# VHH binders against DegV domain-containing protein DR_1986: the designs that were tried, part 1

All scores and structures are predictions.

Target 1, 281 residues: DegV domain-containing protein DR_1986, of Deinococcus radiodurans (q9rsy3)
Amino acid sequence: MSIAIVTDSTSDLTPEHLAALGVTGVPLYVLFEGQLYQDGVQLSARQLVEGVRAGKAIPSTSQPSPAEFAQAYAQALEHADEVLSLHISGQLSGTVGSARLAAQEFGGRVTVVDTHTVTLGLGLQVLRAAELVRAGQSVPQIVQTLERVYPQADLRFTVDTLDFLRLNGRIGGASALLGGLLNIKPLLVVRGGRVDAGGRVRGQKKALADLAEHVRRYVSQHGGARVAFLATVGGEEDRAAVRAQLSDLHFQDMGDHEIGAVVTVHAGPGAVGVALEPLSA
Unless a header shows other numbers, all headers, positions and changes below count from the first letter of the chain; antibody chains aren't numbered by Kabat.
ipSAE, averaged over its two directions, is called F for ESMFold2-Fast, E for ESMFold2 and O for OpenDDE. V2 adds 0.75 times the mean of E and O to 0.25 times the DockQ between the complexes of E and O.
[cut] stands for letters that were removed.
Atom coordinates printed by the task and the answers are left out, and those that the model quotes come from them; centres of patches stay.

## First folded at step 1 (VHH)

Design A1 (framework vhh_8dlx_2)
Fold by ESMFold2-Fast, scan of step 1:
Structure A1 (fold): chain B 281 residues (1-281), chain A 124 residues (1-124)
Amino acid sequence: as target 1 above (281 residues)
Amino acid sequence: EVQLVESGGGVVQPGRSLRLSCAASGFTFSSYAMHWVRQAPGKGLEWIGNIYYSGSTFYNPSLKSLVTISRDDSTNTLYLQMNSLRAEDTAIYYCARDLSYYDSSGYPDEFDYWGKGTLVTVSS
């Protein structure tokens, strides 16, 4: 029984990565200056950041339509017996709602999963699902494995400002960090499907050191890890600095990733993070 | 449980007016902002506008003079009035529930529920 995987653009896996995996990515949208742009197709994160730096208002985002998911599912089912559809947290986006509505048209051949995460947190689940498909696992077996992995998975990041999360209503439990002192950097986590407070430190260097220490602790506690390093536009040097602090540590390196336009709307430029999961469920 | 059902679509001649309806059930309709969104064949989504739970509206500036959104909370119904229809208005029209309960921002929020859409074809 062949299985095709569908995800959305908030996985932040590049079109090249998705093509290599045989995975279909459905783009979310950025509303910027009165126009809707497909994530990464019609508007890059860099174009978005340059516009905001030039004085344009902070954009907002929108999920794909049910019709766009139905199109993706129909195309996938031309070459597969069933579809496993993995998406950004239902608490951060209505994307799973669009996907579930579309799935109703396919007679049980499409299984939609709320991954309870975003960006490379979702991307790592997509990679794991692709590995399990190659290993010959069924959709129910894959879903069960992802349900075991999710509570152990971790997504942590720091941002230059909480304004992007606040203005678009995605600040979640991190609202507890508002009203901080001068030069305080928030440490943020995605857990339970929403953004939450991970801590506060004074200065960017301490925030990067905390991210590196978290990776080291996670690897120690889990006997290894799969680790992806993330940045929005402007965070690339800081991402490299986190990586450099871990040169002595043994882990499965999942690479350096640029956060795409939709997620950048919420995190802002200059964000740096890590996505972590165990080597095995 | 939550359902949004659009109606009123069909074939209409250029220059005519058309009113679409969206019947909501399974939630407290009066507590949510509601949106209209359309998708022309082979194109991406175009946000039309929203109406807050208070009745205040905000429209896509490109469409403002051509559309009016209203709601009747006593019947759980959302409306889209379209005037001076052109061939370029041919699209599937969706109503959608705002993700944010009591959200005052309104443009364009993520949507947690969509209707299946109603097709409007503008042709001579």
Scores: ipSAE 0.000, ipTM 0.369, lowest interface PAE 12.8, mean pLDDT 86

Design A10 (framework vhh_7sr4_2)
Fold by ESMFold2-Fast, scan of step 1:
Structure A10 (fold): chain B 281 residues (1-281), chain A 123 residues (1-123)
Amino acid sequence: as target 1 above (281 residues)
Amino acid sequence: EVKLVESGGGLVQPGGSLRLSCAASGFTFSNYAMGWYRQTPGKQRDLVADIYSGGSTKYGDSVKGRFTISRDNTKNTVYLQMNSLKPEDTAVYYCAAEEYYYDTSGYLSFDYWGQGTQVTVSS
């Protein structure tokens, strides 16, 4: 076990969970009301949502610097021989680029992986990597396993408005859903490293039913799944409603998770989703 | 390569004035919002002033009425005119460029920062 894992704050794993795994999280930043805040450390998602609801402008976000990654890698290498660094999609953030630049200073001891996903999609890859480190796998073996997982991993969600994705440049292929009719709820996916359209339905009840049916179909097609349930601030009851529709289904439950401040800037309050991956890869 | 170079900092007495300049290169300046932020040791960076490409401005509460931000798109330069300076204005002042969001790329905004310039207000 001479491998340390580094990730970024868009994994939305809690500081307590990261500490229990021995994983280092490098924070992204929220620029809110002219101040720069470290994701989850200096600004909570709830504080951000309360500010926006009070009439403050939608914030922006920024990536960690190469210097911050170099500091994290130097610290990790005090206790490990190698670092495996797993990050948010390079199509959604410059974070993996900063990590790769920093890795050049460490003589091949740092391996940087673009996970092609975000939030608990990234979080599930971090959990799998930690399990494989504990099982005694080498960095090349772990990377090969993660490369088999990417094409099968899935992230599906609904949002109250597309404005947060649009204004922050993250709407991607979901721009096809703009200008819809009243009471139409968008269904969104993250696939191939970007946000895309997953469908549209009339009303919140049908949106939640779609998420539940998506889990059921995934479990059937893959012979099981690891499933995480996600919400931004305001989506907690709807997250519980999705879970309640799946009481008859057997899957590996990865828990209920709050989406953090950086990802909330892009999804907005009241978002609900599911992150899925296969039991094995 | 994106580059932001601050100048105009220094030592000044309380009640005095300074003008900071930030020369930008390596990007299309007119597409970016430009800002000034300040940091004292051991604290996070605080907004001093922002100016958007459309000309609208925003100021931190502690500097309203005393500081003025402006830009010159022909010179790729942003300025901060600081009047009625107080000892609590002592800080390192940073120039920042904030990318406007584009629908087509799907990338998160990328912020660029200068190296900073020291402003000391002391008698």
Scores: ipSAE 0.000, ipTM 0.088, lowest interface PAE 22.7, mean pLDDT 84

Design A11 (framework vhh_7b2m_4)
Fold by ESMFold2-Fast, scan of step 1:
Structure A11 (fold): chain B 281 residues (1-281), chain A 123 residues (1-123)
Amino acid sequence: as target 1 above (281 residues)
Amino acid sequence: EVQLVESGGGLVQAGGSLRLSCAASGFTFSSYDVGWYRQAPGKQRVVVASISSGGYTKYSNSVKGRFTISRDNAKNTVYLQMNSLKPEDTAVYYCATDWEYGSGSYDYYMDVWGQGTQVTVSS
């Protein structure tokens, strides 16, 4: 039985990468200066960051409609027997809810998964699901594997400011880190489907060292890892600095990724992070 | 040697403009947050504006809409464009960034400070 994979634009896998995998990405939206833009289609992360730096208000985001998911599912089912639909945490967005409503119309042929993560945390689960489809696994087998992988998966990052998470209501448990001085850098994690506090350190250098040390500990504890390096616009040099600290370490390198416009609305410019998962379930 | 050098201060009439510069050396400038602080006689040093490594800017309420902070990573320089200056803006203006070579629990923003540049706004 053939399986098509559907995800959303908060996976931060490029349209080119998704196309190469045969995966359909459903775009979320950015509301910027009173206009609605499709993530990565009508508005890039760089355009958004340039606008904010020029003094425009921090944007907001919105989920795809159930109708948009129903259209994606109908199109996927033209060339596949089943759909596996993987989405951003239901605690961060109503996206999985829209997907579940749409799935009701397809008589059990669409399976919707809340990945409990975002950005390359979701992207790594999409990549794993695509690998398992290629290996001939069934939807129940793939879901079971993702359920074993998810509790071991990890997303750790630092941001220039907590204002972007705070103003859009996605700060979660990281609200405990509010009130920092100029050179106090918050460390954040995605845990249980929401943003949470990962610590505070003095200065950007220690924040980058924390991210590198976290990768090192994870690899040691798990006997290896798949590691993706991520940054919003302005974080590219810091992302490179984290990688440079890990040149002696053996892991499966999942690449350098630019965080897209929707996720940038919440993280802000200059964010740097790592997404990790075990080599096997 | 990590250092910051401020310039561009001076005497200006109320309603006038000044542009301050902060030249950085001895560290990877693009990776650090930089802030402008000011200290008037008999008062504590307070933050005026900051710019993150990623270019996000933040301003104190007293200067919002009048001052603009920017950075040029190719020149290792931070700027503070000050418009519509008021006598209350009279202060020594300092540039500050973090730098790590040891531990401490004191004021984190005091790791590296410039010597300051005097701004005097006449009424």
Scores: ipSAE 0.000, ipTM 0.284, lowest interface PAE 12.3, mean pLDDT 87

Design A12 (framework vhh_podentamig1)
Fold by ESMFold2-Fast, scan of step 1:
Structure A12 (fold): chain B 281 residues (1-281), chain A 122 residues (1-122)
Amino acid sequence: as target 1 above (281 residues)
Amino acid sequence: EVQLVESGGGLVQPGRSLTLSCAASGFTFSSYAYGWYRQAPGKQRELVAAISGGSTLYADSVKGRFTISRDNAKNSIYLQMNSLRPEDTALYYCARGDYVWGSYEYTPFDYWGQGTQVTVSS
């Protein structure tokens, strides 16, 4: 029985990578200066960041429609028996809700999964699902594996300002980090499907050291890890600095990734992070 | 289950007015934000107007000419379009958004409608 995988653009896997995997990505949207743009198609993260830096208002985002998911599912089912649809946390976006509405018209052939994460946290689950499809596992077996993996999965990052998360309503438990002294850098995690506080440190150097130490602890506790390194526009050098602190550590390297436009609306420019999962469930 | 149905489009001469309507069904209308988008051939989809919790947002291209409104008792939203111009020619879509405290309240999230065509020509 053949299985097609569908995800959304908040996975931050490039269109080229998705095509190579045979995975369909359904775009979310950025509302910017009264215009609606498809994530990664009509607006790049760099264009968005340049506009904000030039003094334009912080943008907002919207989910794909149920009709867009229904179209993606119908197309996938032209060459597969079933669809496995993996999406950004339902606490961060209505995307999984749109996918579930669309799935209702396909008579059980479409299985929708809330991954409880975002960006390469979602991207790593998509990669694992693709590997398990290639290994000949069924949809229920894959879902069971993902349910064992996601409680151990980790997404940790730092941002230049909490304003992007706050103004777009995705700050979650990290609202506890609002206020305090100047030049304090927040550390954030995605936990239980929402953003939460991961700590506070003084200055960017300590924030990058914290991210590197977090990777070391995770690898030690889990006997290895798959690790992806993330940055929004402006965070590329800092992402490289985190990676450089880990040159002595053995892990499965899942690469350096640019966070796309939709996720950049929520994290802001200059964000740096790591996404982690165990080698096996 | 969830439905948004646009109506009120048509062919109209420059300088005239049209009112578009969007009828909603299958959910609690009063709990959501709403917007009107438009798309002309070969152009990007543009947010024209949005309404959330009594607050409104308008694109610069329509500010002062268009007015968005809602009627919770009738489960409907409206777009009153005055002083229409040929550049307003487009397919107009109604969209629904969720209220998230502290987020941009003007952003619609879902589209279910097929749109209504507005053509401004002499």
Scores: ipSAE 0.000, ipTM 0.102, lowest interface PAE 21.4, mean pLDDT 84

Design A13 (framework vhh_7xy4_2)
Fold by ESMFold2-Fast, scan of step 1:
Structure A13 (fold): chain B 281 residues (1-281), chain A 124 residues (1-124)
Amino acid sequence: as target 1 above (281 residues)
Amino acid sequence: QLQLVESGGGLVQPGGSLRLSCAASGFTFSSYAMAWVRQPHGKGLEYIATISYSGGSTYYSDSVKGRFTISRDNAKNTLYLQMNSLKPEDTAMYYCAKDLGEYYDFWSGTFDYKGQGTQVTVSS
């Protein structure tokens, strides 16, 4: 049985990554100044950030329709026997719901997975699924592996302001950090598919040091890791500073990644983070 | 002159085992991380396993974890891959590779040098 993989644009995988993996990405949308833009196709993260910095209101986002997923699935099934469809957490977006509705039209040929994460957390699960497809694993075997990975997967980040998460309703448990935070930098996590508080420190330098120390602890506790380094527009130098603190540590380096427009609507500019997963589950 | 010479491949039945060796020369073996990669006929290179310069850290692709074991003997300048529970999909040309002191990047891959390879065929 041949298996095609479908994901969504919140994986923050570039068109080159998707092409190399043979994966189809379905775009989410940004609603900005009354107009709807496809994530990374009609609006880049940099254009979004420039608009907000110029005084435009913080945008909102929307999920792909079931019809868009049905089209992607029909196209994939022209050259594959089955589809494995991996998506952003259902607690952060209705995307997995749209995918599940579309999957009903294809009988058992389309399997939809809520990855309980976002950005390169999702991107790393897409890579793992592609590797397992190449290894000849069945859809149930791949799903079982991903279900074992999910509880060990880690996404940690810091943001310049909580306003972007708050105004779009994605702040989750991190709302506890909103009051009395003069000079305090929040550390945030995605756990169980939701944004939550991961800690707090005074100053950006300590926030970046805590991200680096978290990577060291994770690698030690899991006997290795895949590590992706993340930044929204404006966070690139801080991402490099986190990486520089880890030059002596041995891990599978998944590279430096720019967070796309949809995820940037929620995290804001200047965000820095790491996505971590075990080498195997 | 840097050289990597792989050996130990052959024809084996499903469920069988093979041990691959890579003899390294022309560089300070103990200073570099080493990797095993494979290439099935007509397909791209696939990462299999990586080992740190000291042997203290090992990393495996999900397709081989629990079945393959990478090891090294720095005194003998030799890299090993113990392959157990072999499957038809393990059929490939196997290469050892000297990386640049970094782990294998699955998006691009950065390897300083690879050898001529050793063929593994898993069939009846």
Scores: ipSAE 0.005, ipTM 0.266, lowest interface PAE 11.1, mean pLDDT 86

Design A14 (framework vhh_8dlx_2)
Fold by ESMFold2-Fast, scan of step 1:
Structure A14 (fold): chain B 281 residues (1-281), chain A 123 residues (1-123)
Amino acid sequence: as target 1 above (281 residues)
Amino acid sequence: EVQLVESGGGVVQPGRSLRLSCAASGFTFSSYEMHWVRQAPGKGLEWIGNIYDSGSTFYNPSLKSLVTISRDDSTNTLYLQMNSLRAEDTAIYYCARELDYGDYWGEGYFDLWGKGTLVTVSS
């Protein structure tokens, strides 16, 4: 049986990378200055950040409809026997709910997975699923592997301000960091499908050093790791600074990635992070 | 007793190098992130850099090309190597212990520091 993979645009894998993998990406939307744009198709992260920096109205986001998922599944099933559909955490977006509603129309041929993460946390799970499909694994085998891997996976980042997460309702457990943060940078994690507090440090430089140290500890604890480096627009130099602190460390480098427009609405410009998973299940 | 003792300060000429030491006792030195901080006459504290228990380092970018921090966990000693010293490097230099790395709410605080060692850069 042939398997097609479907994901959403919050994986932050480029359309070119998804096409090379044979994966279909369903775009989420940004509402910006009264108009609706498809993530990465009609509005780039750079255009969004330019608008935010210019003091334009705060953007918001929305999930794809069940009809859009049904269309994607119908198209995928024209050239595959089954669909494996991997999505952003159900606690961060209604996207997985839309996918589950659409899947009901396909008589068990579509399996929907809540990955409990976002951005390259989701992207790494998509890459692993694609590798396992190529290796001839069945959908139940792939799902079992992802269920073993995700509790060990880590998504850590720092942001310039908590305002973007707060104003769009995605601050989660990091709300504990509100108030009394003079000269303190928040370190944030995605735990159990939501944003949570990962620590407090004094100044941006210490936040970047903490990200590098967490990569080093993770690699030590797991005997290696697959590591992706992430930044929103404006965070590219800081992402490079984190990477430079790890030049002596051996890990599987999954590359430098730009966070897309939808995730940028929630994290804000100048965010920097790392996504980590073990080498094996 | 839990303490940090800096040494190696003194008068040095501009352009020369100097290495400071910080001897730790009374705690498990190898488990702590350590820092170097300085205070020039009449000015506030300036952070120089840190070294994690793993040995990874991070420096104040204004000083990155001029300093190196290292540690020897077998002798419980922290080092600061300074090169190309200038008159503006004249300061009291302190070593300090960060709160336990696993205390996420306590990060960015020093809970122990030494009395300092004076470095004077003059011709």
Scores: ipSAE 0.000, ipTM 0.139, lowest interface PAE 18.5, mean pLDDT 84

Design A15 (framework vhh_gocatamig_d2)
Fold by ESMFold2-Fast, scan of step 1:
Structure A15 (fold): chain B 281 residues (1-281), chain A 124 residues (1-124)
Amino acid sequence: as target 1 above (281 residues)
Amino acid sequence: EVQLVESGGGLVQPGGSLTLSCAASGFTFSYYDLAWYRQAPGKKRELVAGITSGGSTVYMDSVKGRFTISRDNAKNSVYLQMNSLRAEDTAVYYCAAEGSDYYDTLTGYAMDVWGQGTLVTVSS
């Protein structure tokens, strides 16, 4: 039976990468100054950051509608027997709920998965699912593998300010890091489907060193890893600095990735992070 | 005030037709996907038909060929033309403007806006 994969734009895989994988990406939206933009189609992360830096208010985001998911599923089922639909954590977005409502129309042919993560955490699960489809695995086998992988998966990052997460209601357990000291850099994780506190360090250099040491420890504990390096606009040099600290370490390098506009609304410019998963499950 | 107002529901015989209308105000209508949902007594709400901001449509299998969704951006309205109605189509029909998973404190509203519903009864 042939399987089509559907994901959403918060995977932060480029449209070109998704097309090469044969994966359909359903866009989330940015609402900025009263105008609605499709993530990665009508608004780039750079355009968003330029608007924010020009002194405009912090934007907000919205999920794809059930109608948009139903359209994507109908189109995918013209060329496949089944759909596997992988999405951003249901605790960060209503996206998986919209997908589940749409899936009701398709009589069990669409399987919707809450990945409990976001950005390249989701992107790595999409890449793994695509690999398993190519290897001839069934939807239940793929879902079982993802269920084994996600509890071991890791997303760790630092931000310039907690304001973007706070103002948009996605700060989660990281609200524990709010406090009146400047030059303290928060370390954040996605854990249990929401943002949580990963620590606090003094200064940007120590934050980048923490990210690098976290990768080193993960690789050691898991006998290897798939590692993706992430940055929002303005974090590219810091992403390179984290990578440079790991030049002697052997891991499967999943590349350098720009975080897209929707996720940038919540993390803000200048964010840097790593997404990790084990080599196999 | 952000709102959707449905009209056009009523009692109709099996095999009959109704046109539902939904008038929108207080938001930029052309940017939103619009959908018709229905809820029969004791059942969950289900998507009947949807139309994207670009005009693409989707329908549940049981209404394909019988129902047609359309929109008129100049009139801030979405419509559901229902033909060949069956007893199982009896439900409260809701218009929705879709896409929000969060209350947007910067603009003052959530993007998922629901109408009050309009009752369609198909019986003899």
Scores: ipSAE 0.000, ipTM 0.136, lowest interface PAE 18.8, mean pLDDT 84

Design A16 (framework vhh_7sr4_2)
Fold by ESMFold2-Fast, scan of step 1:
Structure A16 (fold): chain B 281 residues (1-281), chain A 124 residues (1-124)
Amino acid sequence: as target 1 above (281 residues)
Amino acid sequence: EVKLVESGGGLVQPGGSLRLSCAASGFTFSTYWMGWYRQTPGKQRDLVADITYGGSTKYGDSVKGRFTISRDNTKNTVYLQMNSLKPEDTAVYYCARDEPGYSSGFYDEWFDPWGQGTQVTVSS
């Protein structure tokens, strides 16, 4: 049985990556200055950051409709026997709910998975699913493998300000970090499908050192890792600085990735982070 | 230390044949997917063919029916048999190690190039 993979734009996989994998990405939306834009199609992360830096209000985001998912599933099923649909955490977005509602119309041919993560945390699971489809695994086998990966998956990052997470209601447990002193930098994690506090340090250099140390500990504890390096617009030099601290460490390097427009609405410009998964489940 | 050594390239006339070999060392060869990639000046590295540890194969659209990838796990070697060669096949050919199930189409280039490649030139 042939399997098509569907994901959403918060995976932050580029259109080129999605095309190379044969994966369909359903876009989320950014509401910016009273206009609705499809993530990565009608609005880039750079355009969004330029607008915010020019004094425009922090935008908001919305999920794809069930009708949009039903259309994607119908199109996928024209050339595949089954669909595996992988999405951003249901605690961060209603996206998985829209997907599940649409899936009901397809008589068990569409399987929807809440990945409990976002950005390249989701992107790495999409890559793993594509690898397993290529290796000839069935949908139930792939889901079982991803369920073993979820508890070991890790997403750790730092942001310039908590305002973007706070104003859009995605700060979660990181609200405990509000009210810090001027030079205190928050460390954040995605844990149990939501944003949570990962620590605080004095100054940006210590925040970057924390991210590098976290990668070292993860690799040591798991005997290796798949590692993706992440930044929103403005975080590129800091992403390179984290990478430079790990030149002596052996891991599967999944590359440097720009966080897309929808996720940038929540993290803000200048964010930097790492997404981690075990080499095998 | 992972090492991949490509050989078998050369100059051949259109319609000719070549067989490329890649000798692998420094890892458990039989557990990895292996692939052949090619690069022409001014273009990104394209997947030519890959083979799973179990022997299943996949080919790029431009080479289907003309090229055959195979492997010998006892010799830690992967091969590319190239038939009906065209001028458009002129490129440096690289052997690559992929993780099981990994799609090499995710990235534009190799992070750690282990092999130096072998030049194939198709000309009269």
Scores: ipSAE 0.000, ipTM 0.101, lowest interface PAE 20.8, mean pLDDT 84

Design A3 (framework vhh_7xy4_2)
Fold by ESMFold2-Fast, scan of step 1:
Structure A3 (fold): chain B 281 residues (1-281), chain A 125 residues (1-125)
Amino acid sequence: as target 1 above (281 residues)
Amino acid sequence: QLQLVESGGGLVQPGGSLRLSCAASGFTFSDYYMAWVRQPHGKGLEYIATISGSGGSTYYSDSVKGRFTISRDNAKNTLYLQMNSLKPEDTAMYYCAKEGYDFWSGYEPYYFDYKGQGTQVTVSS
């Protein structure tokens, strides 16, 4: 049976990535200065960051409607027998709920997966699903593999300020870090589908060194890894600095990725991170 | 630097068998997924099989499932493809490929950064 893959724009896969993988991305939205914009289509992360830096209020985000998912599923099923739909954590967004509601109309032809992650954490699961579709795996086999991978997957990052996560209600367990952030850099993890505290360090240099050391430990513990390097607008040089600390380490390099507009609303400018998963599960 | 050298191709009759080898050098072989891909004359690249770094996981295209077996010997830095019950439709140039360059470019075998020179397999009476 042919399988089409659907994801959402919080995967931070570019239109070029999605087209090359044959994957459909359903956009989330940014509410910015009273206007609603489709993620990555009508508003870029750079435009968003420039507006905020110019004194505009921090934006908010919203999920795609069930109708938008139903349209995507109907379109995919014109050229495929089944749909596998992979989405941002249900604890961070109502997106998976909208997808599940839409899936009810398709008589078991659409399988919806909560990936328990976001950004390239989701992007790596989409890539793995696409690889397994090409390898001839069934939807239940792919889901079983993803369920083995996600508990080993890791998404870690640092941000310039916790204000973006706090104001939009996505700070999760990292709220414990709010009380003393003077020259202290928060280390954050996505764990169990939500943002949580990974630690606290003094200064940006130590935060970047901690990210690099975490990659080194992960590769050692797992006998190798797929590693994606992440930044929001303003974090690109720091992303390169993390990478430079790992030039002697052997891992499967998944590239450098810019975090998109919707995820930037929550992380803020100047964020740097890594997404990791095992080579096999 | 990085090299992949395929061997073992040739002319074989329908129903016959061939074993392809790929000698890898210039990287830590056991850290990477490896693949076999093929290109029939005048057609695009077709994915055949992939194997994990440890050899614990293997994946096959539907066209070869049950007939071909991918394996590796990490001590010898060598990848293998055992091809049984060969058909005229299996006629193609076969390439060994390392996953590495631009995984996001459709994950078709032709988007592997490091593919070798290839070895020709011809199935004909």
Scores: ipSAE 0.000, ipTM 0.251, lowest interface PAE 11.2, mean pLDDT 86

